VH-VL binders against Pseudouridylate synthase PUS7L (pus7l). Designs and how they scored, part 21

Target 1, 228 residues: Pseudouridylate synthase PUS7L (pus7l), of Danio rerio (Zebrafish) (Brachydanio rerio) (q1l8i0r370to597)
Amino acid sequence: GFVNYYGPQRFGSGSCVQADQVGLALLKENMEASVKLFFTPEDDDDLQNKAKRHFLHTGNAKESLVLMPAYKARERLMLRALHRYGSGQEGCTRGWLSLPHSMRVFYLHSYCSRVWNQAAKYRLQKLGFKPVQGDLVWAEPVKGLKDATEELSAPQIHVVTSDEEKNEVFSLDQVILPMPGNSVKYPENLLGQWYQDRLAQDGLESCRFRVTPLKLNVPGCYRPLLAK
Key: E = the ipSAE of ESMFold2; O = the ipSAE of OpenDDE; V2 = 0.75 times the mean of E and O plus 0.25 times the DockQ between their complexes.

## First folded at step 15 (VH-VL; framework fv_socazolimab)

Design r3 (from q1 with heavy chain D100S; at its last look DockQ between E and O 0.45; V2 from the best seeds 0.00; counts 0 for: pae E 3.5 > 2)
Fold by ESMFold2, look of step 15:
Structure r3 (fold): chain C 228 residues (1-228), chain A 120 residues (1-120), chain B 109 residues (1-109)
Amino acid sequence: as target 1 above (228 residues)
Amino acid sequence: EVQLVESGAEVKKPGSSVKVSCKASGYTFSDYAISWVRQAPGQGLEWMGYIIPIYGTAYYAQKFQGRVTITADESTSTAYMELSSLRSEDTAVYYCARGSYWTDYYFDYWGQGTTVTVSS
Amino acid sequence: QSALTQPASVSGSLGQSVTISCTGTSSDVGGYDYVSWYQQHPGKAPNLMIYDVSNRPGVSNRFSGSKSGNTASLTISGLQAEDEADYYCSSYTSSDTLVFGGGTKLTVL
């Protein structure tokens, strides 16, 4: 088996794009910072990147719109909203609302997926290659409700006990790790403490994993540590 | 070659459920949203909802909340739409459609359509 | 139940130009640059012709899109027999949904 890391699809294309950092700013409801990060230019000297640099340097959404190529509909709508509503917190919020919901959600999931990847790496380095007490595995099948917003679509989670570790009841391919969110359970071992500390490092110790001004909710989910 | 192939036509009784599959090929399945759009006989197109496989969460049009479930299976590159509590007005052709990278608002490839007939 | 208004039909002769309108509100066509157009031949699935108001996805430049206020337009120049089809517009909405127009039947005379 190999580790089931989230791939580049979760973090966007482009060498300078820091989609997870946009997500972090949104989780903190710092709309101004999130918009500045959204406009992070690549090292190219083409028209769209010139427009992004102009906006970051001047704060002038109208002038940046003139420079932004017509095919960059999302960037143009963001700039149009900033010009109309200002570049403060409310104007940036209106700017995000001009983007499709799936694009707004993408950034939050990007942050959470990076935390998952770091958790998987940490788990293997510190807890080894066998299930241990406090790890999470899928429980026996239990019917649940499915909802696009808040409800988990997976069966209930079982926490590996000391006896189950001693008796080697589970194998590593059954171990799952949470992607952070408001509806997940964290491991009851060193990894669980790591999640708490990792989120606190970013200032998310009391985070609800909701960005209500943008109609965004991150319930979280579970992902197997190993791919088949 | 990008291709979306849907499951075959269905004839159903009122009150039952139908599950339509949409097998994708010729691209990286997890990178693109799959939406479901239906078309009743002689009528226009009606958007039902979408899923982006790597998010794992489906989003539904309000009209279909509580009756529709959209899922994706990355291992088989297949999306599914299940519609429950069928009524005669659910008789339609059901399309799956793919958007561009990270999009849920326009569709560059469509399945051939699955005819679902709900008869008394 | 469609939120976007299209004429039921339009017609034109070979070689002429026609324009199909798609009228919405400030909460959809007027508020977003996420307008698309689809062509649907009888018995076939829709085919994307225009996205983001005016972008062509590798289709003939005889097809062009634009919008003004709450009305988007599809213009087909140099009409050919194969252009005879149903045409649908769509737009993203402020409720984070997608809506389609009712469709326009294009007849080539």
Scores: ipSAE 0.347, ipTM 0.714, lowest interface PAE 3.5, mean pLDDT 87
Fold by OpenDDE, look of step 15:
Structure r3 (fold): chain C 228 residues (1-228), chain A 120 residues (1-120), chain B 109 residues (1-109)
Amino acid sequence: as target 1 above (228 residues)
Amino acid sequence: EVQLVESGAEVKKPGSSVKVSCKASGYTFSDYAISWVRQAPGQGLEWMGYIIPIYGTAYYAQKFQGRVTITADESTSTAYMELSSLRSEDTAVYYCARGSYWTDYYFDYWGQGTTVTVSS
Amino acid sequence: QSALTQPASVSGSLGQSVTISCTGTSSDVGGYDYVSWYQQHPGKAPNLMIYDVSNRPGVSNRFSGSKSGNTASLTISGLQAEDEADYYCSSYTSSDTLVFGGGTKLTVL
């Protein structure tokens, strides 16, 4: 199978939108940095990019708003908020709050998706093409428990044991990787350590994947390593 | 063509649960959020929550928090809404609607609706 | 969350123009440009008519949207018989929710 990477569309529209970096800044609650990244201009000399450049250069939200095309709804909302509340930490926070929740969380997901993609690459490069001890797989639904109120019990995660590795109980198609979040388990092998190191590298060692001022929460999820 | 096809009508007793399905087609399922909106007889529209299928993350209106569960299966391009502890007031047509994950909060495509009747 | 305020009913003659208002607060209609309008015929699902206050998703140019302060408006020009329906406005809120108006029944005379 093919590696089940998140597509580039998850990292922003266009060549210059660094959605994952915005997400990282938000996770660090660096609102000013996140807003600056949000207005990262592309190389094109169109009106929207002129407006973005003007904002980054002058910090003048009002003037930038005048320049920003009407079809750039998100940017205009952000600029309006910045004009009203200022461009400091609080103003930037208000700026983000002027955007819908789904738009805000998109950036967090973008960062987490980037990390997942990197994790997938690392997993295959370092741990090979067979399930190994410490890998995560979906636990098989225990057939016998009749009465279990079909509470859509979140599929249980199983950690591959040494014996299971040896006996090749699982296939690589069954291996799942966590997207970072506050409610996921990490592999109990080199990949798990990689996740820790990777997040630490970004200053997120103690991150709870919650941005309270923006009412954002990222629980994470599991994604198969390989696509069927 | 984009289509959302919902499951059939349900009749439920108070205190029970109902699970409605919404099968999407004609677009990339993972690229759009799915929202659930209900409409009681003769009443207006009420937003319940939405899910981002690719991440499996759902968000709910406060009114339904703890009582509603929205899920999605990417393999089948199907979203689900489960409402528990049903009351007579939950009698309504339940709609799934395609929203936008990274755009504005509007619904450009709707399912046909599922009638859920809660009666003793 | 209190529903946005819409008139219960409006009426117009064929070929005339009608306007439906949607009044909210600074926490919804007045605070954001995320106002949408939906048309709903009896027994049918809603149809998106307007999004982001004034954008049309391929619908007739007879439908237009605007906003002033805490009030959004849907204008239907050149009324046709098929325009008879219920119309709902919606808005994003500061609570990260969507709120709908109570709906307006449009009668074409």
Scores: ipSAE 0.557, ipTM 0.822, lowest interface PAE 1.3, mean pLDDT 91
ESMFold2 (binder alone), look of step 15: mean pLDDT 92; pTM 0.936

Design r4 (from q1 with heavy chain Y27F; at its last fold request DockQ between E and O 0.46; V2 from the best seeds 0.70)
Fold by ESMFold2, fold request of step 18:
Structure r4 (fold): chain C 228 residues (1-228), chain A 120 residues (1-120), chain B 109 residues (1-109)
Amino acid sequence: as target 1 above (228 residues)
Amino acid sequence: EVQLVESGAEVKKPGSSVKVSCKASGFTFSDYAISWVRQAPGQGLEWMGYIIPIYGTAYYAQKFQGRVTITADESTSTAYMELSSLRSEDTAVYYCARGDYWTDYYFDYWGQGTTVTVSS
Amino acid sequence: QSALTQPASVSGSLGQSVTISCTGTSSDVGGYDYVSWYQQHPGKAPNLMIYDVSNRPGVSNRFSGSKSGNTASLTISGLQAEDEADYYCSSYTSSDTLVFGGGTKLTVL
């Protein structure tokens, strides 16, 4: 198998430049920075990108709205909120709330998936190509507990032990890595320390992985290191 | 061609649960919101929630919180909706639907609908 | 009782125009440009006709959408027999939910 990297985050007809950095700004609740990053232009001279450059250079939401094409509904709603409520923290927060929930989540996912990709690369470089102590795998289902549909309980996380590493109980295709969030378990090895250090590097050492002003919760999830 | 194929009709007793599947083809399953919308006989449409498979966390309408579970299996390109503690008013056609990339508020592709009848 | 108000029925003659209204509040139709319209024939799934108030997803230009204040409108010009169906509007809400109107039965005479 090949490494199961998350692909580039795209939206509409263009690339989503700085999408992971928008997500980071949102996690830090720096709404002003997040909006400026949201308006990062592509290297193009079309009307949309001219409007974005105008906003970044002037901070003038009204003038930028005049320049923004009518079909750019999200950008226009953001600019309307900034004009109505100001371009400070409150106005930027209101701007984000004017976008659908899935689109706010998109940016959080962009940041967390970039961290996951970096974790996967680090894990292979430093821990090799076999499961090691402290890696995560899906556990056997909890026996005897059934829901109303007579199915076994959902899988749980198991931490690979030193004996299981020595005896090669698991294979690399069973190794899973967490996407950062508030409801995931991190590996109990060098990779776990890497996650902690990596998040601290961005100022997220005490991050709750909630963006309460935007009504967002980021629980995280698990993704296999290797594709299929 | 984008297709969403749902599982067959169900007849259920009050208090039980139902799990409807939605098999997707013709698009990158992981990157699109799969939403669930139901329609009771002679009634309008009611949104239940959505999931984006690559993100993995579902978001639910408040009315259904605690009774509905929406999941996705990327390996089979299949989304699921499970509704528990069924009541007679849960009798409806249940649709899965898809919008544009990471878009949760309009749906240009719909499953054929799964009729769920709750009766004793 | 739906969150968005639509007339229960409208009618029009072949070749004429009809407009279906969808009235909400400042917390949905008035506060967002995320209004959609669906056509539903009996026994069939809904079919998207309009999204983002006025955008057509590859459907006939006989269908047009607009809004003013808290009211969105779907206008169908050049009525054809196959336009006879139920029509639903939807809107995003400030609670991060999606709500639908109660539906309008269009009868083509």
Scores: ipSAE 0.744, ipTM 0.880, lowest interface PAE 1.1, mean pLDDT 89
Fold by OpenDDE, fold request of step 18:
Structure r4 (fold): chain C 228 residues (1-228), chain A 120 residues (1-120), chain B 109 residues (1-109)
Amino acid sequence: as target 1 above (228 residues)
Amino acid sequence: EVQLVESGAEVKKPGSSVKVSCKASGFTFSDYAISWVRQAPGQGLEWMGYIIPIYGTAYYAQKFQGRVTITADESTSTAYMELSSLRSEDTAVYYCARGDYWTDYYFDYWGQGTTVTVSS
Amino acid sequence: QSALTQPASVSGSLGQSVTISCTGTSSDVGGYDYVSWYQQHPGKAPNLMIYDVSNRPGVSNRFSGSKSGNTASLTISGLQAEDEADYYCSSYTSSDTLVFGGGTKLTVL
């Protein structure tokens, strides 16, 4: 099978958009940095990018708003808020709050998805192509609900034991990796340590994956390492 | 073609729970968000919340917070809405609707609706 | 909660134009720019007619959307019998809630 990477669509549109970096800034509650990143221009010399560059250069939300094309609704909303509330921490917070919840949480998910992708790569490079001790698998096969009346329960996670590794009880296609969040279990092997180190590297060692001022919460989730 | 097919009509007693399903087809389920909107008889539309299936992240309208649970199964491309502590006022047609993950503020495709009747 | 206000009913003759208004509150800063319109026939699910104030998802050009201040408008030109339906505006408000207007019943005379 193929590695079940999150697709590019999870990281924004365009080659220069760093949605994951915006997400990181938000997780750190650095609102000013997040807004600046939000307005990262692409290489194109179109009106929207001119507006973005103008904002980054001048900090003038009002002028930038005038330049921003009408079809760039998200950017216009942000600029409008910044113009109204200022470009400080609070103003930037208000800017984000001017966007729909789904748009805000997208950036957090973008960052977490990026980490997952990196984790998947690391898992395969360092721990090989067989389940190893400490890997995570589903305790019970995630069976599709045959009956609409059945309650979807949270799947249980099982940690692969040394004996199970030795006896090859599981296959790699059963291995799941957590997307970072506040409600996930991490592998109990080198990959788990990697997650810890990776988050620490980004200053998120104590992150709760909640951005309260923006009403954002990221529980995390599990994703199969390999796609079927 | 894009389709959202909802489960059949439900008749429930007050205090009970109902779970409505919405099976998606004709598009990549994981690329979209699914919202639930209800409509009481002769009344307008009321948004309940949405889920991003790929992450399992749900967001609810404040009015329904604590009483509604929206879930999704990617393997079956099915979204679910469970409403507990049912009241007579919960009698309505419940719709699932597809929204863009980025912009879950408009819905381009709707299910046919599920009638939920709450009566003693 | 922010509410969107629509007229309860509007009427127009065949071939004429009608406009349905949707007015939000001034407190809905930013979110009110996400205006969509839905058409709903009796016993049917809503159909998306307009999104982002003025965009049509393959819908007839007889339907158009606009916005001025805190009021969005749906204009239906060249009224046809099949246009008789309920129309709802929607917007994502600053309160992090997607809201619908009360709906407008359009009668074609």
Scores: ipSAE 0.830, ipTM 0.901, lowest interface PAE 0.6, mean pLDDT 91
ESMFold2, look of step 15: ipSAE 0.716; ipTM 0.875
ESMFold2 (binder alone), look of step 15: mean pLDDT 92; pTM 0.936
OpenDDE, look of step 15: ipSAE 0.734; ipTM 0.882
ESMFold2, fold request of step 18: ipSAE 0.618, 0.683; ipTM 0.820, 0.847
ESMFold2 (binder alone), fold request of step 18: mean pLDDT 91, 92, 92; pTM 0.930, 0.934, 0.933
OpenDDE, fold request of step 18: ipSAE 0.794, 0.779; ipTM 0.897, 0.894

Design r5 (from q1 with heavy chain G99S D100P T103S; at its last look DockQ between E and O 0.49; V2 from the best seeds 0.00; counts 0 for: pae E 6.5 > 2)
Fold by OpenDDE, look of step 15:
Parts: sequence; C-alpha cells; structure tokens
Structure r5 (fold): chain C 228 residues (1-228), chain A 120 residues (1-120), chain B 109 residues (1-109)
Amino acid sequence: as target 1 above (228 residues)
Amino acid sequence: EVQLVESGAEVKKPGSSVKVSCKASGYTFSDYAISWVRQAPGQGLEWMGYIIPIYGTAYYAQKFQGRVTITADESTSTAYMELSSLRSEDTAVYYCARSPYWSDYYFDYWGQGTTVTVSS
Amino acid sequence: QSALTQPASVSGSLGQSVTISCTGTSSDVGGYDYVSWYQQHPGKAPNLMIYDVSNRPGVSNRFSGSKSGNTASLTISGLQAEDEADYYCSSYTSSDTLVFGGGTKLTVL
C-alpha cells in the first residue's frame, strides 16, 4: 500500500501559504506571529500580494485593506479587525475571531497533519515495514459482548506486544498513527519518543492543543499508516 | 454527480434518541465538511453543527450542545447525526449539507432530508 | 440567537424584478461577508443561490446578491414562474454560529 499522507490541500491554498506555521503560532498563542504568517505574500505581483506586503512592511491595516481585493474575504475581515482593534495581541486575537470557526481550526489541523506526515515517514524509515512492539492498531471488536448498545464503541486502540511482533499477528496495514491532539495515545516505541521530541522542538511539549482565546480544541485522531 | 442521501423517516417517542445517516457520493468525502440543518414544519432553517470527517472533529451550535452528536465514517463516506432526549419541538426535517471544511458556512449540496416525528 | 429579519412575503410579476432583504446586526450580516441565500421549493431541500454575499455557484445570472450595512439583499431579475419559492438568507455570527433568516415567500403573479 501507499503511505496515507495528508494531502497538500491540508496545508493551505497556494504554494506560499504556510498554514502549518500559522497553526503552530496559534497553538503557541502567539497571535501577532500568526497574523504575520497569515499575510505571507506569494511571489506574484498581484493586488492581494501587494496588500500583504504593504501590511507586513508598514503594519497599516487600513491602507492594506484598501489595497486588498474584494474577493479576498478572509484577508479583508482580518484587516478590518486589525484596523479596529490594533495589531497587538488583542487585536490579532480579534482578527482571528472575525473568521469562522472552521477556518480557524483549519490551521491547527494543518500543523497537526504536517506532524503526522513526518511521523509516518519516520515510522517507515526507522521501524521498518512490519508492525513492531509499541505500534498502535485497532483492537478487534470482541465478538462476544452482545451488549448491542450500538454505541459505535470508539474503536479501542491496542498496543502491539513483543509476542505479537514475533508471531506477526498484525500487518502493516493495520498500523495506525495518531495525529497530535489532547486526546490521543502515542506509540510506545521510538515513534512515540519521536512525537515527544518533535513537539518539544516546536515548543509544544506541554501543549494541550487548545487555543482558548479562539475557542479552538484539537483532540487529535488516528489515521492508518497505509492507505487501502 | 455529488449526492447526499439520507436515511428514512423516523417516528420517535419523547425522551428517546434518533440517529440519522447521510451517505455522500460523487466527491472526495475528506475534502469537505458535513453540516446538519433542521427545519420544523412551516418554520425556517436551523443550523445544528458540523463535522470535518478527515479529522473526526465536530462543532455544535450552543443550543444543541450536549444533546447532539455528529460523527462520520470515512470508509463508507457517511455522516451521522444523533439527537437525544427528543421533544415534540424536535419534530422537523433534518438535512445534511456539504461545505468546504476551510470555507465559510455555506452549503452547496443538500441531502433530501429526513423527517423525524416526535410524538407520544 | 435571533434569526435574521426577512420580509414574510414578496410578490412580482413575470419578467419583473424583486428584491428580498435580510437584515441583521453588526455581529452578523454587518460584521461579516458570510452571507448566503437559499431557494427552497415546497417539499424540497434548499438550493444554494448565493454565497459570500454575491457569488453565484453556477446559478442563473438573474440572481444577484449585495450587502449594505447590516442588510443583505437578493435580487431576482426577469421573474419566472419557477422562481416561486421560499428564500432564506444565512450569516455567520460573532458567536461562531450560523443563523438563518425567517424566510421569504416569493409569489410570481
């Protein structure tokens, strides 16, 4: 199978939008940095990029708003908020709040998806192409417990044991990796350590994956390592 | 062609729960969000919440917080809405609707609607 | 959350133009450009007509959207019989909620 990477569409529209970096800044609650990243210009010399450049160079939201094309709705909303509330931490917070919740959370997801992709790469490079001890897999629904409360019992996660590795009980197709969040389990092997190190590298070692001022929460999720 | 096909009509008693399904086809399920909107008889539209299937993350209107659960199964391209503690006021047509997960709250495609009747 | 305000009904003659208003506050229509319009025929699901105040997703150019202050407007030109329907506006709010108008019944005379 193929590695089940998150696609580039998860990291923003266009070659220059570093949505994952915006997400990281938001997770750190660095609102000013996040807004600057939000207005990262592309190499093109169109009106929107001129407006972005103007904002980054001058910090003048009002003037930048005049330059920003009407079809750039998100950018205009952000600039309006910055003009009204200032370009400090509070103003930037208000700027983000001027965007729909789905747009805000997109950036957080973008960062987390990036980390997942890197994790997948690391997993395959360092731990090989077979399930190993400490890997996460979906637990097989125990057939017998008829308690039909069809509550789609959240699939239980099982940690691959040494014996299971030895006996090749699972296939690589069954291995799942967590997207970082506040409600995920990490592998109990080198990959788990990698997650910790990777998040620490970004200053997120104690991150709860909640951005309270923006009413954002990222619980995380599990994704199969390989696509079927 | 993009299609959202919802499950059949439901008749429920007060205090019970209902789960409506919405099967999506004709597009990449993971690239869009699914929202649920209901419409009481002769009334307007009311947004309930949305889910981003690829992440399994749902967001709910405050009015329905704690009473509604929206889920999605990517393997079957199906979204679900479960509403508990049903009341007569919950009698409505329930729609699933598609929106880009990164876009504004607009819905370009709708399911046919599921009639849920709550009666004693 | 209070619904956006729409007229209960509007009417127009075939070939004429009609405008449906959607009035909110600075916390919704006035504060955001996230205004959408939906057409709903009896017994059918809503159809998206306008999004982001004025964008048409492949619908007839007879439908147009605008916004001034706290009021969004849907204009239907060259009225046809099939335009008879209920029309709903929607807007994002500062409370991270999508709200709808009460709906407008359009009658074509």
Scores: ipSAE 0.730, ipTM 0.881, lowest interface PAE 0.8, mean pLDDT 91
Fold by ESMFold2, look of step 15:
Structure r5 (fold): chain C 228 residues (1-228), chain A 120 residues (1-120), chain B 109 residues (1-109)
Amino acid sequence: as target 1 above (228 residues)
Amino acid sequence: EVQLVESGAEVKKPGSSVKVSCKASGYTFSDYAISWVRQAPGQGLEWMGYIIPIYGTAYYAQKFQGRVTITADESTSTAYMELSSLRSEDTAVYYCARSPYWSDYYFDYWGQGTTVTVSS
Amino acid sequence: QSALTQPASVSGSLGQSVTISCTGTSSDVGGYDYVSWYQQHPGKAPNLMIYDVSNRPGVSNRFSGSKSGNTASLTISGLQAEDEADYYCSSYTSSDTLVFGGGTKLTVL
């Protein structure tokens, strides 16, 4: 099959780099940087991009709001908040809070989806085209109501053992990779080390995947390496 | 041409569950949120919750938390709403509705509605 | 729960204008520009008329939307018989949910 990459919708309309970089800034709680990245203009002469360039050049939210087209509701809400509360850390935080939760969380998902795509590429290059020890697969559901808790009755993650690798118990289409978050298990092989190093490269080695000032939480999820 | 087609009418007993389907066509299913909105006879519209298929996460109105489950199957471009512990007050028309972008909070296309009748 | 308040009914004569109000709070209509209006004829699904306070999704320019403070308004000019329907407003809320108004029956006289 095909590698199950996350598509461009996870990364934004104008540049895939914009959305995931906003997400990174938010995960680091650098609200000022996140807002500047949010206003990154395209190389275009239309009025919305002129308004974005004006804000980045002058810092004047009021003047930029006057220039921002009416249909750019998200940008206008941000500028209105920046005008009212200033462009510092607290003002930018209030700017984000003026946007719906789903719009705020989108940027965190964008960053995590980028990491997932890079993990999938690394996994195939370094660990090959068969399941190996330390890979993750969906576990067989545990027994029903007499289980200790509801968490034991839900789908769970199984780590491929050395014996299971030797006996070829699983196939590559059963391998799943985590989208980074605070409630996922990472592979117990070179890929797991790669996740740790990759997040540390961005300064996220102690990241909680939670931005409490913005009411944002990213527990993570699992995605099959191969598409059906 | 965007189209949302819901499953057929259902008659249910109190205490049971119902699962309504909403099959989408004419657009990239995973890029848009699907909300569920109900309308009791002679009453107004009531938002129940939504799912964004590309993110796999559903969100629910507080009133329905614990009774409603919203899911999506990207392979069939179909969203589902399951409402459990049905009461006579749950008799309504259930609509699925699309948001043009997952972060937009308005509905540009609606299903035809599914009548769910809860009677003993 | 912060339901949005609409008048139960409004009447207008053919060719005239009518305005339907939708009043919320600073936690919904007043705090966000995510207000929409829907038209619903009997037995049919709602149809989007206005989004983001004032934007038309390819509907007649006889329909216009506006907002002042905590109150949004839908104005229908040049009333026609086909405009007779129920109208609902909706808004995003600070609880990350949507809420609808109670609906307004428009009667064209």
Scores: ipSAE 0.027, ipTM 0.554, lowest interface PAE 6.5, mean pLDDT 85
ESMFold2 (binder alone), look of step 15: mean pLDDT 91; pTM 0.922

